# VH-VL binders against q983m5, part 5

Target 1, 189 residues: q983m5
Amino acid sequence: MVKVIASSLRKGNVVDKDGKLYVILFAENIHPGKGTPVTQLDMRRIGDGVKVSERYRTTEQVERAYVEEREHTFLYADGEGFHFMNPETYDQVAVSEAVVGDAAPYLQEGMPVQVSQFNGIAISLVLPQRATFEVVETEPTTKGQTASSSYKPAVLSNGVRTAVPPHIAPGTRVVVMTADGSYVERAKD

## First folded at step 1 (VH-VL)

Design c10 (framework fv_praluzatamab)
Fold by ESMFold2-Fast, scan of step 1:
Structure c10 (fold): chain C 189 residues (1-189), chain A 125 residues (1-125), chain B 112 residues (1-112)
Amino acid sequence: as target 1 above (189 residues)
Amino acid sequence: QITLKESGPTLVKPTQTLTLTCTFSGFSLSTSGVGVGWIRQPPGKALEWLANIYWDDDKHYSPSLKSRLTITKDTSKNQVVLTITNVDPVDTATYYCAHRPYYDFWSGYYYFDYWGQGTLVTVSS
Amino acid sequence: DIVMTQSPLSLPVTPGEPASISCRSSQSLLHSNGYNYLYWYLQKPGQSPQLLIYLGSNRASGVPDRFSGSGSGTDFTLKISRVEAEDVGVYYCMQALQTPLTFGQGTKLEIK
């Protein structure tokens, strides 16, 4: 255990709160115009999966545990969960839907991912920052009529909804951030 | 916490080039969908949009001023620069830069949310 | 270009009374996605503009519920249910349906 300030915490860190261990699912530093800067943490208790949402002052000290982080390759998903293989040892691990969470739609066969384990239990998953998907549905843009740089809705080939620039047409491959599905750029071909 | 601040000359002579810099903090122009715009307001008159620049270096200009306007960004310095050539006394105005947020389309946000304090530029000899 | 026309240009009001400002566009601001790309800003004396209403009828963060936006297509209204001294300033509507982004002439709200 080491003490760290709340603002340094990020997704995948394990913290001790009142003698129980939690994995951080989401961390955001919020600086209100009036008031104290705070760190918003969404966490899942490791033992029973209970989710909690907590706010800490950004400078508040929190106990953080060390975790093991190793590269794996995504294989497939089934009723038991999501299956990954360590490419060097060939060991396979099944990771639950709760651990994979919002990353599930972005997984592609062969994708390298970092799997974090605490006491042999998979507690978090880190995907590559970006992934490429085809836009399967988006609103048309009328020639000469633009919503002045306003984004339009789009559905990606993995089912994720995102917003894309007006010039992106159905069938275009786009690069998106895996953290939130946000559009980055048109894929290069 | 998003803040923007305009800087540049307060007095410019007719026919010269006016260069204004917007320096910002609390966001990055490398973030998908984020942009910065320039808006001006002549004394006692309405707001007039001039130009937008976006994370992907996409640029939009007011058609009436397009031949005189250039907008650029330096993402590493958190700066956006607007250049107006061949200035005239009618270009006398308070110039604002403003943040155009990355938004979740389904939430419906499409606006300038944070504005700089503005810088008054007088064009006279 | 889309032309935005506001009325009245000058609006003296008694504190506690309601006020309404009209904004008309030369063409429809309703997109096929169902949104009206119409925004209301308030510029208090000596200050930068601040957002009040986005997409026709949605209040921006921190804006009191005394303010409401309504309308669709080409005819929009900003209503203040009970005017307070803090509401003094120039109100502007803006369209963002297409470039160039255009503003109305402004409506100056002042206390009688």
Scores: ipSAE 0.000, ipTM 0.437, lowest interface PAE 19.1, mean pLDDT 83

Design d01 (framework fv_anetumab)
Fold by ESMFold2-Fast, scan of step 1:
Structure d01 (fold): chain C 189 residues (1-189), chain A 120 residues (1-120), chain B 111 residues (1-111)
Amino acid sequence: as target 1 above (189 residues)
Amino acid sequence: QVELVQSGAEVKKPGESLKISCKGSGYSFTSYWIGWVRQAPGKGLEWMGIIYPGDSDTRYSPSFQGQVTISADKSISTAYLQWSSLKASDTAMYYCARGKYWGRYAFDIWGQGTLVTVSS
Amino acid sequence: DIALTQPASVSGSPGQSITISCTGTSSDVGGYNYVSWYQQHPGKAPKLMIYEVSNRPSGVSNRFSGSKSGNTASLTISGLQAEDEADYYCSSYTSSSTLYVFGGGTKLTVL
């Protein structure tokens, strides 16, 4: 643990609050027209995923955990969790379902991910911003509907529900945001 | 004080170009999304699109894709909404609003609105 | 148009409670806990009243509360006051390419 001023904290940093670790999702330094500058943090508690918002004076010291962020590739999932391998060292790490959380459906064999470890224990995971999946189920294109007027529901090969332009047919591969499953574009193949 | 201040009202003719602005102050401009919302006279709120000023990641509602351009200049904490050629149907109040992904775009701070009137 | 369904109008008397519904689908209201409610007085910008289904921003009266069941979110205003007369809009995050969708709006009249 090292003490840093609140205003230096950035998304992805891990801080200790009351003996629990939180990953910073968002950090903002605010100077109100009257009063003391503050740092507003949105954080997720590591392990159970509880989100909290905290406010510090910009100069207030906060304990930041040292974490190792290393690229790994996803291998497979089983009853023990999600398994990743460092492509340089060949070290494997198992990451629990609680840590992987909502990212789980987007994992694909061979996908590069950033794994953050504290004292050898995986505490967070960052996927590539985008991933490609096949549309396995979607509503038929309705007559009179244009791509600019609305999107239609679709189910991706990973089970995630999203919405796609009217002319996307089942069997089409699409690029989606891993943060929320939102449609980006038709895959270029 | 955290606020968004929008440019003044505009009166234009069909076919003219227009660029309106939304200036943030009292917060880190690059740490929040800025959304644009249209409200036609007597009608409800329509989401147009959103931009993250830190990297200019911009997303449009399909109804507004190709109709308008959203941009931002983070050096002066200002977001923009622009039209290359206005139509009478663009007559509306335009709001900018601050949102964050980790509330899935709960817009907590709103500009005062820019009234755009397009008439011949 | 993929819009959330709200009643066009609702009315109540001072001191009473009223509820405004907001119905979507499993890709928005039913699929996520990211429903917001906005209050708009005539000629004014909208004001955020509720976010993440039931959370109130600082400065918003505890007379305003939010809830959700299935595909329907609700805004409840207790102890109705004259200044509550306004248009109310729900909104939700969506996995749709739109990312965000508004309801059609409800005009609240305080009789």
Scores: ipSAE 0.000, ipTM 0.447, lowest interface PAE 14.9, mean pLDDT 84

Design d02 (framework fv_anetumab)
Fold by ESMFold2-Fast, scan of step 1:
Structure d02 (fold): chain C 189 residues (1-189), chain A 122 residues (1-122), chain B 111 residues (1-111)
Amino acid sequence: as target 1 above (189 residues)
Amino acid sequence: QVELVQSGAEVKKPGESLKISCKGSGYSFTSYWIGWVRQAPGKGLEWMGIIYPGDSDTRYSPSFQGQVTISADKSISTAYLQWSSLKASDTAMYYCARHRGYSSGWKYFDYWGQGTLVTVSS
Amino acid sequence: DIALTQPASVSGSPGQSITISCTGTSSDVGGYNYVSWYQQHPGKAPKLMIYDVSNRPSGVSNRFSGSKSGNTASLTISGLQAEDEADYYCSSYTSSSTRVVFGGGTKLTVL
């Protein structure tokens, strides 16, 4: 552990709060026009997944843990969670549904991911920035649309809802951002 | 200022139940894990388990799972180690110790109780 | 069941330096920088001497130092004194559980 000021903390950092470890999900520094600057942290407790929100003075010292980040390949999901394999050592790690979170629909067998571990426990996961999925459903495009209405709702093959340009038809493969499912481009294949 | 005070020595017969205690003072009792460590006569240290008093989350060594119960009463800042039926092989010194939990200090015990000698014979 | 490997005994003369080894695997000592060392005098509770491989708690003499190389952690005591005579235990985390493992202990004799 190293002590850092609260305002230096960011998403993905692991902190010790009263002997229990938390992964920061969201961090924001708030500097009101009057009053004390504070750091707002939303955190998930490692192991049991309890979410908490805490406020610290921006200068308050917090213990931060170092984490090991290793490349793994996604294998499969089951009742224990999501399973990954280190391609060099063949060690497998199970990552809980709480840790994978909103990234779960974007996982594909064979996908390389960065798994962060602390004391052998998986605490966070970073997917490739982009992934490709087929559009399985999309609503009709109306004529006379404006620039702001040029996108239409669509459902991807992984079940995620997104918005796509009017000329994207069902069956088209599209590249989306794994962070939020937003449309990037039509796949080139 | 931080102190862990354990209950006094016990002499018991096989089959009897026993509950020993460890009272913390000088710190926030619910903010730290408490661990139990056994030392049989002339032998080394054996980790038994830990409890987080704030929510009674407990973790046991596989060797002691099902053999003992660890509990805590946060209203009186006291942790407990309990046997439902003692065996002669339970004869040992039992230490409680404050543990940082899941942090870079998570595997170390920074303050130790004085120990409780448990003798089980005849 | 599993313990870290320490020599059963080590000895030295006053003023000398001695080193005690603690050997594990890549799943404990080798995999993490979370090794601690405890000193135990006869009839007394253990006392923390080193944590996180090389850190000293307040009140512990700088004659005690810790290090690690691969799967082996070491405790070095310089300027050996009579009161250093005690049992020394290493401890580490294991990656398969939240368990703590202790070494078998080393008896230090000051000749």
Scores: ipSAE 0.000, ipTM 0.434, lowest interface PAE 17.7, mean pLDDT 83

Design d03 (framework fv_anetumab)
Fold by ESMFold2-Fast, scan of step 1:
Parts: C-alpha cells; sequence; structure tokens
Structure d03 (fold): chain C 189 residues (1-189), chain A 124 residues (1-124), chain B 111 residues (1-111)
C-alpha cells in the first residue's frame, strides 16, 4: 500500500476504501471557478463487483494498492471469458466479461493489451487507442448526402454504432477509437 | 455452455398473429447479435434479419422487411420473431442463431450456435 | 439479393475426397474473406463447419477444409464417411444486401 493524492488516480488503479478494494473505472479532476477542487471516481469493488461513485478533495490522500500490469495479446473469447497470452512467457490469463466491459467489441486476435492483475486475478485492461473495422451498414452516398458536411450513422463489423463522413460506403474499412467507437479515418490498407 | 432454446411448434390458420421466441443462455446475451433464418419445407436456408439485444438495433433482409418484426427483451435474454397476419406461404422451420463477432475481432457474418428450430405450420 | 450458386447434388464413395463449389460475385465471395459453410442432417439444425473461408471451429474434423479462388469458394471433404451424408450450405457477407446471403445448398450422398 502507498498513500497518493486523489487527483493522481487513474483508470486501472486499485484503492482501499473503508477496508475494501476498488478498481477505478473512471477518474476526472474538476476545478470550479470558486469552491474546492474535487476528484470524481467511478469504481468497481473487486470482491463482489459493486459499482460506487465517490468524490474526494483533489489533495485528499487515498490508499493505493500495488497491481501487476503486464503486456498480453488477445487470443479468443468463449463461455469462460476473454483469453490473453503473455507474448514473452506464453502464460495465459482469462479475463471475465465484467472486467472487459465495453472494450469487448473492439478486441481482435493478436491485439496487444495491458492486463492489470491483483493477487493473480485480472481486474482491468487497456486496449490500443485505435482499431480497424469494416462498415457493414450505412446509407448510400447520394447527391444530397455528398453535399452535406454532417456525418451519417454507420454500423461496424463488431456491431458498434458510429458516425462516418458521407463518402464512406458499406464495405469500407475504417479506423475508430476503442474508447468510444468514434470515427478517425478511412483505413489505408 | 452456450445454448439457444426456441419455443415449440405452432399450428395456425391464415390471418392469425404469431410470436415465437429464442432464449439465450451461457453467454452475455447483450454482446452478440441474434439472427433468424427460415427454411421452407424441402428448400434451402433464407436469411431474414438480425437484432443486437444490447440496443435493439435491427436489420432485415430486403425480402422480409415489412413482413415480420424482430425484437428482443434483454431482461430475460430472449429474442422474438413476430407476424401480424400469417399466410400459408409462411409454413417453414424457423431457426435462431448467434452471430460470431464478440470480442475476438473476427468478422461476421457467420453463426456459431443455432437453436433447435421452431416449426410453423399455416393451413386452413 | 441473388443467392450463391452451389451444385444441387454431389456423391462419393467412402474414403473418397469430394469438393463442393460456391460461386458469387465481387460484392460477396470475391470481395471479402467472410465465407462460411454449414452442415445440416435431416431434421436437425445447421452446424458451422468452416468460417472465414478456411478456419474450423473446435471439434470439427480436419477432413473438412475450405478455400477460395476469385469469386468461387470450395468446401473439400477428404476420407468420406457415411456420417458426412447431409446438406451443405455456403454463406457470405455481401455489400449489396447489407449482411448475408446463403447458397442454394448441396445434397451430399455417400454411396
Amino acid sequence: as target 1 above (189 residues)
Amino acid sequence: QVELVQSGAEVKKPGESLKISCKGSGYSFTSYWIGWVRQAPGKGLEWMGIIYPGDSDTRYSPSFQGQVTISADKSISTAYLQWSSLKASDTAMYYCARLKYYGSGRYWPYFDYWGQGTLVTVSS
Amino acid sequence: DIALTQPASVSGSPGQSITISCTGTSSDVGGYNYVSWYQQHPGKAPKLMIYEVSKRPSGVSNRFSGSKSGNTASLTISGLQAEDEADYYCSSYTSSSTLYVFGGGTKLTVL
């Protein structure tokens, strides 16, 4: 254990709150024009998965547990969860659906990920910022749409909904952000 | 283990409404698409449409758009296929199946698990 | 959209090798590596045998293999066994119909 100020906490850190351990899912520092700066944390309790939202003063000291963060590559998913391999040791780890969460649709075989473990149990993972998927459904490009500056709805091959420029047709491969599925660019392959 | 269990056989008259079901278990129901496939007696497989239960995004084959309604209730891990008014030509075996794209980065469409099928017979 | 073209029937003897073709266009089989093959025994639901042109699910015999050249995908079954007698369907992603198209199906008879 080590004490750290609340404002230093990030997604993936593990903290002790009232004798229980939580993994941080989201952290944001809020500095109002007048008033006390606060750190907003959304956390999941490691033992039972209970989600909690908590506010700390940015300077408040919080106990942080040490976790092992190791590089892995994604192998496959099955009924037991998501399976990853350490590329150097060849050790495999299974990560539950609850831990993978919203990242699940973006996982691709061979994708490098950072897996955080506490006492041998996977508690969080971090994907590469960007991934490439095919657009499987979007409206055809028409004269009206090609003249528009507005993005149009699209569905990616992983099922995620996003918005793409009017010139993107079904079958086009696009690069998206894994954090929210937002369009970045047309794939160069 | 992954399992899709469909409702039992139905015998209906033309003009009647019908709603058949497909219940998923052994996996995260909201993380996979569910598709419906029709097979008329002695004929091949016909793609009808799919639904993503997490947000009820639904896509239809052009041949079936407006002829059937696909829906899902994620609270009970069940997908549905519904007719407002059946015709004799709706007599067929109806399969539900799970589409493989979840987490693995594999591109669909392909169906990795299938329900046992629901036989619908429409006659006077 | 137009269904993929398969021969209506194929036959072979035990121990023989047979191939079933699946022909489409550049908007489906020729344009993408999303061809799958399903086996259906009478009175049973289809079973996935091949996905992504050439990959096998866990538990599917290595006697089953898939390939693709241009607009034609092929399913090859080596060392034919009586249990292989079934209907076989190919399928592909298609850009022209949004999602999915099946072949007409091929009845395999093991004599």
Scores: ipSAE 0.000, ipTM 0.450, lowest interface PAE 15.3, mean pLDDT 83

Design d04 (framework fv_anetumab)
Fold by ESMFold2-Fast, scan of step 1:
Structure d04 (fold): chain C 189 residues (1-189), chain A 122 residues (1-122), chain B 111 residues (1-111)
Amino acid sequence: as target 1 above (189 residues)
Amino acid sequence: QVELVQSGAEVKKPGESLKISCKGSGYSFTSYWIGWVRQAPGKGLEWMGIIYPGDSDTRYSPSFQGQVTISADKSISTAYLQWSSLKASDTAMYYCARQGDYYDSSGYFDYWGQGTLVTVSS
Amino acid sequence: DIALTQPASVSGSPGQSITISCTGTSSDVGGYNYVSWYQQHPGKAPKLMIYEVSNRPSGVSNRFSGSKSGNTASLTISGLQAEDEADYYCSSYTSSSTYVVFGGGTKLTVL
């Protein structure tokens, strides 16, 4: 165990809080104009899967446990969970639904992911920040909507609902954030 | 063996764009932060920023944020440092270096590239 | 950021010991155990000599040692040799405005 500042923490890191180990699912640094900068951490307790949210001053020190983090490629999902392969060693690892969590809809065959292991068991994974999906359903552009740059509802090929600019039509491929499904840009291809 | 190989020396005019590279080999490129450090002629070392290639999380020194772009392409194990418009004051040796641990707050560099000399003059 | 304070130069004779200081504040050297030291020979990239105050990388001579007291970190080189002549830079994590700050550098001359 080593102490690190809260603002250095990111998804997949393991921290000790009050004698319990947690894996970070989400980390965000918030710097208000005249307030104290804080790091918001959403994390899951390794032993029982309990989710908690904590806020730290960005400079506050937190105990971090070192875990092995390796790149893997997503293969498929089945009744045992989600299956990944290390592209260099060909070792396969199965990751539970609880560990994959909200990332599950964004997994695509061949997608590179970082898998974190503690005592040989997969405890977290980090997807690429962005992924590309086809828009399968969206509303027609409302009269005047393009002039105002307002967003409209859309459904992606992975079933996730998002909001897209008025010019996006069904069949268009779009880049979204894997953290929350938010629209980033139209895919060039 | 861990190795960082940087692109060759550059001679540019003010206002020109430039992108220099740093290719890692002999280790898992996506598992270590890569940093950029500047050394102006006859001067000391200045930390510019770091990137984690696995997820492209990037941290900049306030002095360099908005002045340069740090990026990485993990498919070819290469990190980049880019300027949209060079200035004479950008003349310096630029080093890439691998951070020796998995957390960004420690900030030590265990392997260094050979450096890329960038000269900007009219 | 504001550079850590190092003496511009130090000198010693072969076989002697020298110490290079690196002074910061409670927001960097004094607040954290994340101090590193680098050796740089002319025309070469820096080489890591010490990390996390006192740890030596594999392959670095035990003649090099690091320590810290309050806001000042120190690099000590014992049994000084001609090849030790180089520039030495300290570095620390900082909580103020950037993750890493370097010292101004010290030129070591072996007489």
Scores: ipSAE 0.000, ipTM 0.438, lowest interface PAE 18.8, mean pLDDT 84

Design d05 (framework fv_anetumab)
Fold by ESMFold2-Fast, scan of step 1:
Structure d05 (fold): chain C 189 residues (1-189), chain A 122 residues (1-122), chain B 111 residues (1-111)
Amino acid sequence: as target 1 above (189 residues)
Amino acid sequence: QVELVQSGAEVKKPGESLKISCKGSGYSFTSYWIGWVRQAPGKGLEWMGIIYPGDSDTRYSPSFQGQVTISADKSISTAYLQWSSLKASDTAMYYCARHEYDFWSGYEFDYWGQGTLVTVSS
Amino acid sequence: DIALTQPASVSGSPGQSITISCTGTSSDVGGYNYVSWYQQHPGKAPKLMIYDVSNRPSGVSNRFSGSKSGNTASLTISGLQAEDEADYYCSSYTSSSTLYVFGGGTKLTVL
């Protein structure tokens, strides 16, 4: 265990709260226009899967447990969950749908992911912040539209719905955030 | 095409205030941290701090806490570095850079502005 | 503050390999896999060459590789070319109050 400031915590970290270990599922630093900055943490207790939401002052000290995080690559999904392979040892690990959660649509064969294990069981999965997908459905660029006008709906090759700038046409590859599918930029050529 | 464009060189006297800028384009400005890095003449790189424009979460190196103010205006995709009272020791090249600050991305600076030279002389 | 230790200079001949070390503590390089390397040519902004110890950004030559052993990270440049002559900086996340630290920098001369 080591004490860290709350604002340093991120998804995938394991923290000790009242003698129990929790995996951070979501972390957000909130700086209101008035009032004290806080860190909002959504966590899952390792032993029984209970989800809790906690708020800490951003400067508050929190006990963090060091859990070994190992890079794996995504292989495939089946009835038993999502399967990943350690590229160095070739060992495979199955990760449950509950652990993968909302990240599932963003997984691509060969994608590197960080997998944290506790007693041989996957407890956390962290994807790259960004992933590239082709826009398969969106309205054509309208005559007279500018790049700075309002975003338009689009559907990505993984089925996720997002919003993109007006100049993005079907067939364009775009970079999106894996946390919420939001548009980041056009993929580089 | 991700691009960070910084404001032009500044020549100031000790005691004067200064605000320099870094404008991002080609990406979602509110989805990345912006960091500031100082390089004194003939010296190495020093991390000053970072800001997340989406909610203005700002973190400083202890060496620069209270010495400068980092801010951002997300409506014009611009980050700022500001001094209330410049000192001769503030003479340096100042870089802004897009910063990944989460577990997987590893805390790297992936795109850099061209730099703003600040000269403070009497 | 400069917290990570790098040699002030290294040199090599075209076609050879060189290695630049970056030594920290268990609170930064030794404790985490968040080491980056930057290349800076005279008069230019730094360019990211390596992140997360050993990963290359798109467009960076595979002649550049990174590794780590204990508290020391290393940047290796194989098949040295004249354009590799530059200053190289390592950096790391730290669990200390500093949050992020750079190395002192290494001047690479290609002779």
Scores: ipSAE 0.000, ipTM 0.480, lowest interface PAE 13.5, mean pLDDT 84

Design d06 (framework fv_anetumab)
Fold by ESMFold2-Fast, scan of step 1:
Structure d06 (fold): chain C 189 residues (1-189), chain A 125 residues (1-125), chain B 111 residues (1-111)
Amino acid sequence: as target 1 above (189 residues)
Amino acid sequence: QVELVQSGAEVKKPGESLKISCKGSGYSFTSYWIGWVRQAPGKGLEWMGIIYPGDSDTRYSPSFQGQVTISADKSISTAYLQWSSLKASDTAMYYCARLGEDYYGSWSYYGMDVWGQGTLVTVSS
Amino acid sequence: DIALTQPASVSGSPGQSITISCTGTSSDVGGYNYVSWYQQHPGKAPKLMIYEVSNRPSGVSNRFSGSKSGNTASLTISGLQAEDEADYYCSSYTSSSTLYVFGGGTKLTVL
C-alpha cells in the first residue's frame, strides 16, 4: 500500500477504504465555481461488487494497492465473457462483461489492451485510444453542405452510433476514439 | 438565449476614471463566476480576474491586483470592471466571460462557455 | 499574464491533421484536469472548443479533440477546413495565482 493524493487516482486503480479494496470505475477532479477542489470516485468493491461513490479533497491522501498491468491481445467473446491472450506467455485471461463495460463494442480480434489484475483477477481493461471501423449507415450528403462544420449521424460496423463529417459516405472506414466513439479522421488505407 | 452584453466603446484620456459593464441574461447570474480578459492590440488573451456575483468573492491576477476593481450588482445581473486612473497602456479590447458548468451543475465549472462581444477602450491624449 | 507556452504558429493543408501544444507546470496543466481551448477569428470574441482537457461543448465539431500528458496539453484538429484558420489559445486552472492563466496563442494557417 502507498499513500497518494486523491487527484492522482485513475480508472483501474485499486484503493483501500476502511479495510476493503475497491477498483476505481470513474475518477473526476472537480473544481467548483466556489469552494474546495474535490475528486469524485465511483468504485466497485472487489469482494462482492458493491458500487459506491465517494468524494475527497483533491489533496487528501488515499491508500492505493499494487496491481499487475500486462499487455494482452483480444481473442474472442462468448457467453462466459471476453478472452485475452498474453502475447509473450500465451496465457489466457477471461474478463467479465461487468469489467469490460462500455468498451465491449470497440474490441477487435488482435487488438492490444492493457489488462489490470489484482491477485490474479482481472479488474480493469484499457483499450488503445483509437480504433478503425467502417461506416455502415449514414445520411446522404446534401450538395453544398460539405462547406459547413455540421456533422451528421452515422452507425459504425460495431453498432456504435457516432457523428461524422457531411462528406463521409457508407462504406468509408473511419478512426474513432474508443472512450466515446467520437470521429477522428478517415482511415488511410 | 444565454448571453453576456457589454457596454459600448470608450475613448478616454490618461488620468480619467472609467467603469465598463457586462450584463448577463437567460441564466441565474448569481450562480456562475464572471471573468475579465484583456487583449491588447495585436496581442494575446490576458486573464485579469474573476467574481462570483452571489457573494462578491473576487480574485485578481497578480498583474492586475490594485490596478483595476472588479464588482457586480446582482439586482441588475451586471458585472463591472473599473479604473480610477487610466493609462495609455490600458488601451485594449476587454471581454467578460462566464465560467461554465460540467455534468454536476452549480458546484463545478469548466472553461469560459459564454463570452461578451467585447468593449474597446482607447486611452490617448 | 501569459504563463503557458504555445508555438507561435502552425500550418496544414485541407483534410490533414495538426496538433497545437500547451506547456505549463505542475501548478497548472500538470496538476489539474482543467485545461480549455479557445478559437478566435479576427474581430470576434473567443469561442470555447474544449474544456477540462478533452470534453467538447455542444455544437463543437468532433474534428477537435484534446489530450494531456504530464505538463503538456494538446489540441488536435483533424480533417482541416479553411474555416479552422484562426488563433487558438489554451488556458488552465492554476494554484499559483488566480483561477486561470492563458497560453500565448497559436496562429493556425490553412494552406
Scores: ipSAE 0.000, ipTM 0.419, lowest interface PAE 17.8, mean pLDDT 83

Design d07 (framework fv_anetumab)
Fold by ESMFold2-Fast, scan of step 1:
Structure d07 (fold): chain C 189 residues (1-189), chain A 122 residues (1-122), chain B 111 residues (1-111)
Amino acid sequence: as target 1 above (189 residues)
Amino acid sequence: QVELVQSGAEVKKPGESLKISCKGSGYSFTSYWIGWVRQAPGKGLEWMGIIYPGDSDTRYSPSFQGQVTISADKSISTAYLQWSSLKASDTAMYYCARLRYFEGTDYAFDIWGQGTLVTVSS
Amino acid sequence: DIALTQPASVSGSPGQSITISCTGTSSDVGGYNYVSWYQQHPGKAPKLMIYDVSNRPSGVSNRFSGSKSGNTASLTISGLQAEDEADYYCSSYTSSSTYVVFGGGTKLTVL
């Protein structure tokens, strides 16, 4: 945590209010003529999404959370969560299902990820933009009369459903976007 | 007249304790951060830490955390930098400076003390 | 550690212009408009020359100007004079874990 002047806060900053963390959605500095300048903050609580609006003197100190972002390597998942290791220090961190969210199917042993922590607790995770998976199921493509819908359904080795070009057969490794599972290209390996 | 006046030069031996001072005048002492900046002979400026005298909130540079203590006595508008046990490597000029941070502007060390030379030798 | 990167030295002749760069990250120079520049003559305390990227305190010559692009701030001195020969330091607010970070300093020589 660092104390900062309210007027220095901007969208995306994380602040502590009464022991709860909030992401600033909107910040506006208001300078009335002969009145005290104020900073209007619209914020969303990280844990449950509750929105609040707060007004501070521009010079008032606000606790801003320091968010530590460090590279980790994915190790494994179990009933307790997802486990990552710092490749330099060998320190391990466990990240909850709620924090990992929709990224869970794309995690592979050895995958580098950026883990954002606050006070030792993981609050977000960023995967590489692309990941490679084997196509385990896909149906044969019958030559159509139109080219507009030649992509066929496929299931990746991680269980994610995607669409691939007709020439992709089961057993082929493909590169997909981790954000939405969309097909990019056939893997070069 | 707004100014910061620092205590005089010190000559010490390794292992001795020392506390140097920085007195503010001409402004509201409790409304501004006071920073401490070290400059070893022939070297650049190195930020050590900062204190807000109004509530004694203190932030240290990672290089100086645990090496020194920064404090302030708002009743006499004075900030302090203290060592429990000096080392020869502490030989340096030490500056205090006022950090102005109002209205989201003026973020700078606008008033500097004249410096306190600390020499640590055996 | 020195957090902000400055060239160790720059030089120029009287009447010319020089520029000193100060490179940081998105947690300091790139993230905030709170960059300051200080001039230090031998044996003297630093003097504030520029604050908030481009503003001059009263009493500072308009030959000194500041700017910023991305993660790099610059101090430009036009019409160089012999008395400009000094060390110059940049500084910025930082959100990483501490409030203040300085550059390594640049020695300006007026030839």
Scores: ipSAE 0.000, ipTM 0.428, lowest interface PAE 16.2, mean pLDDT 82

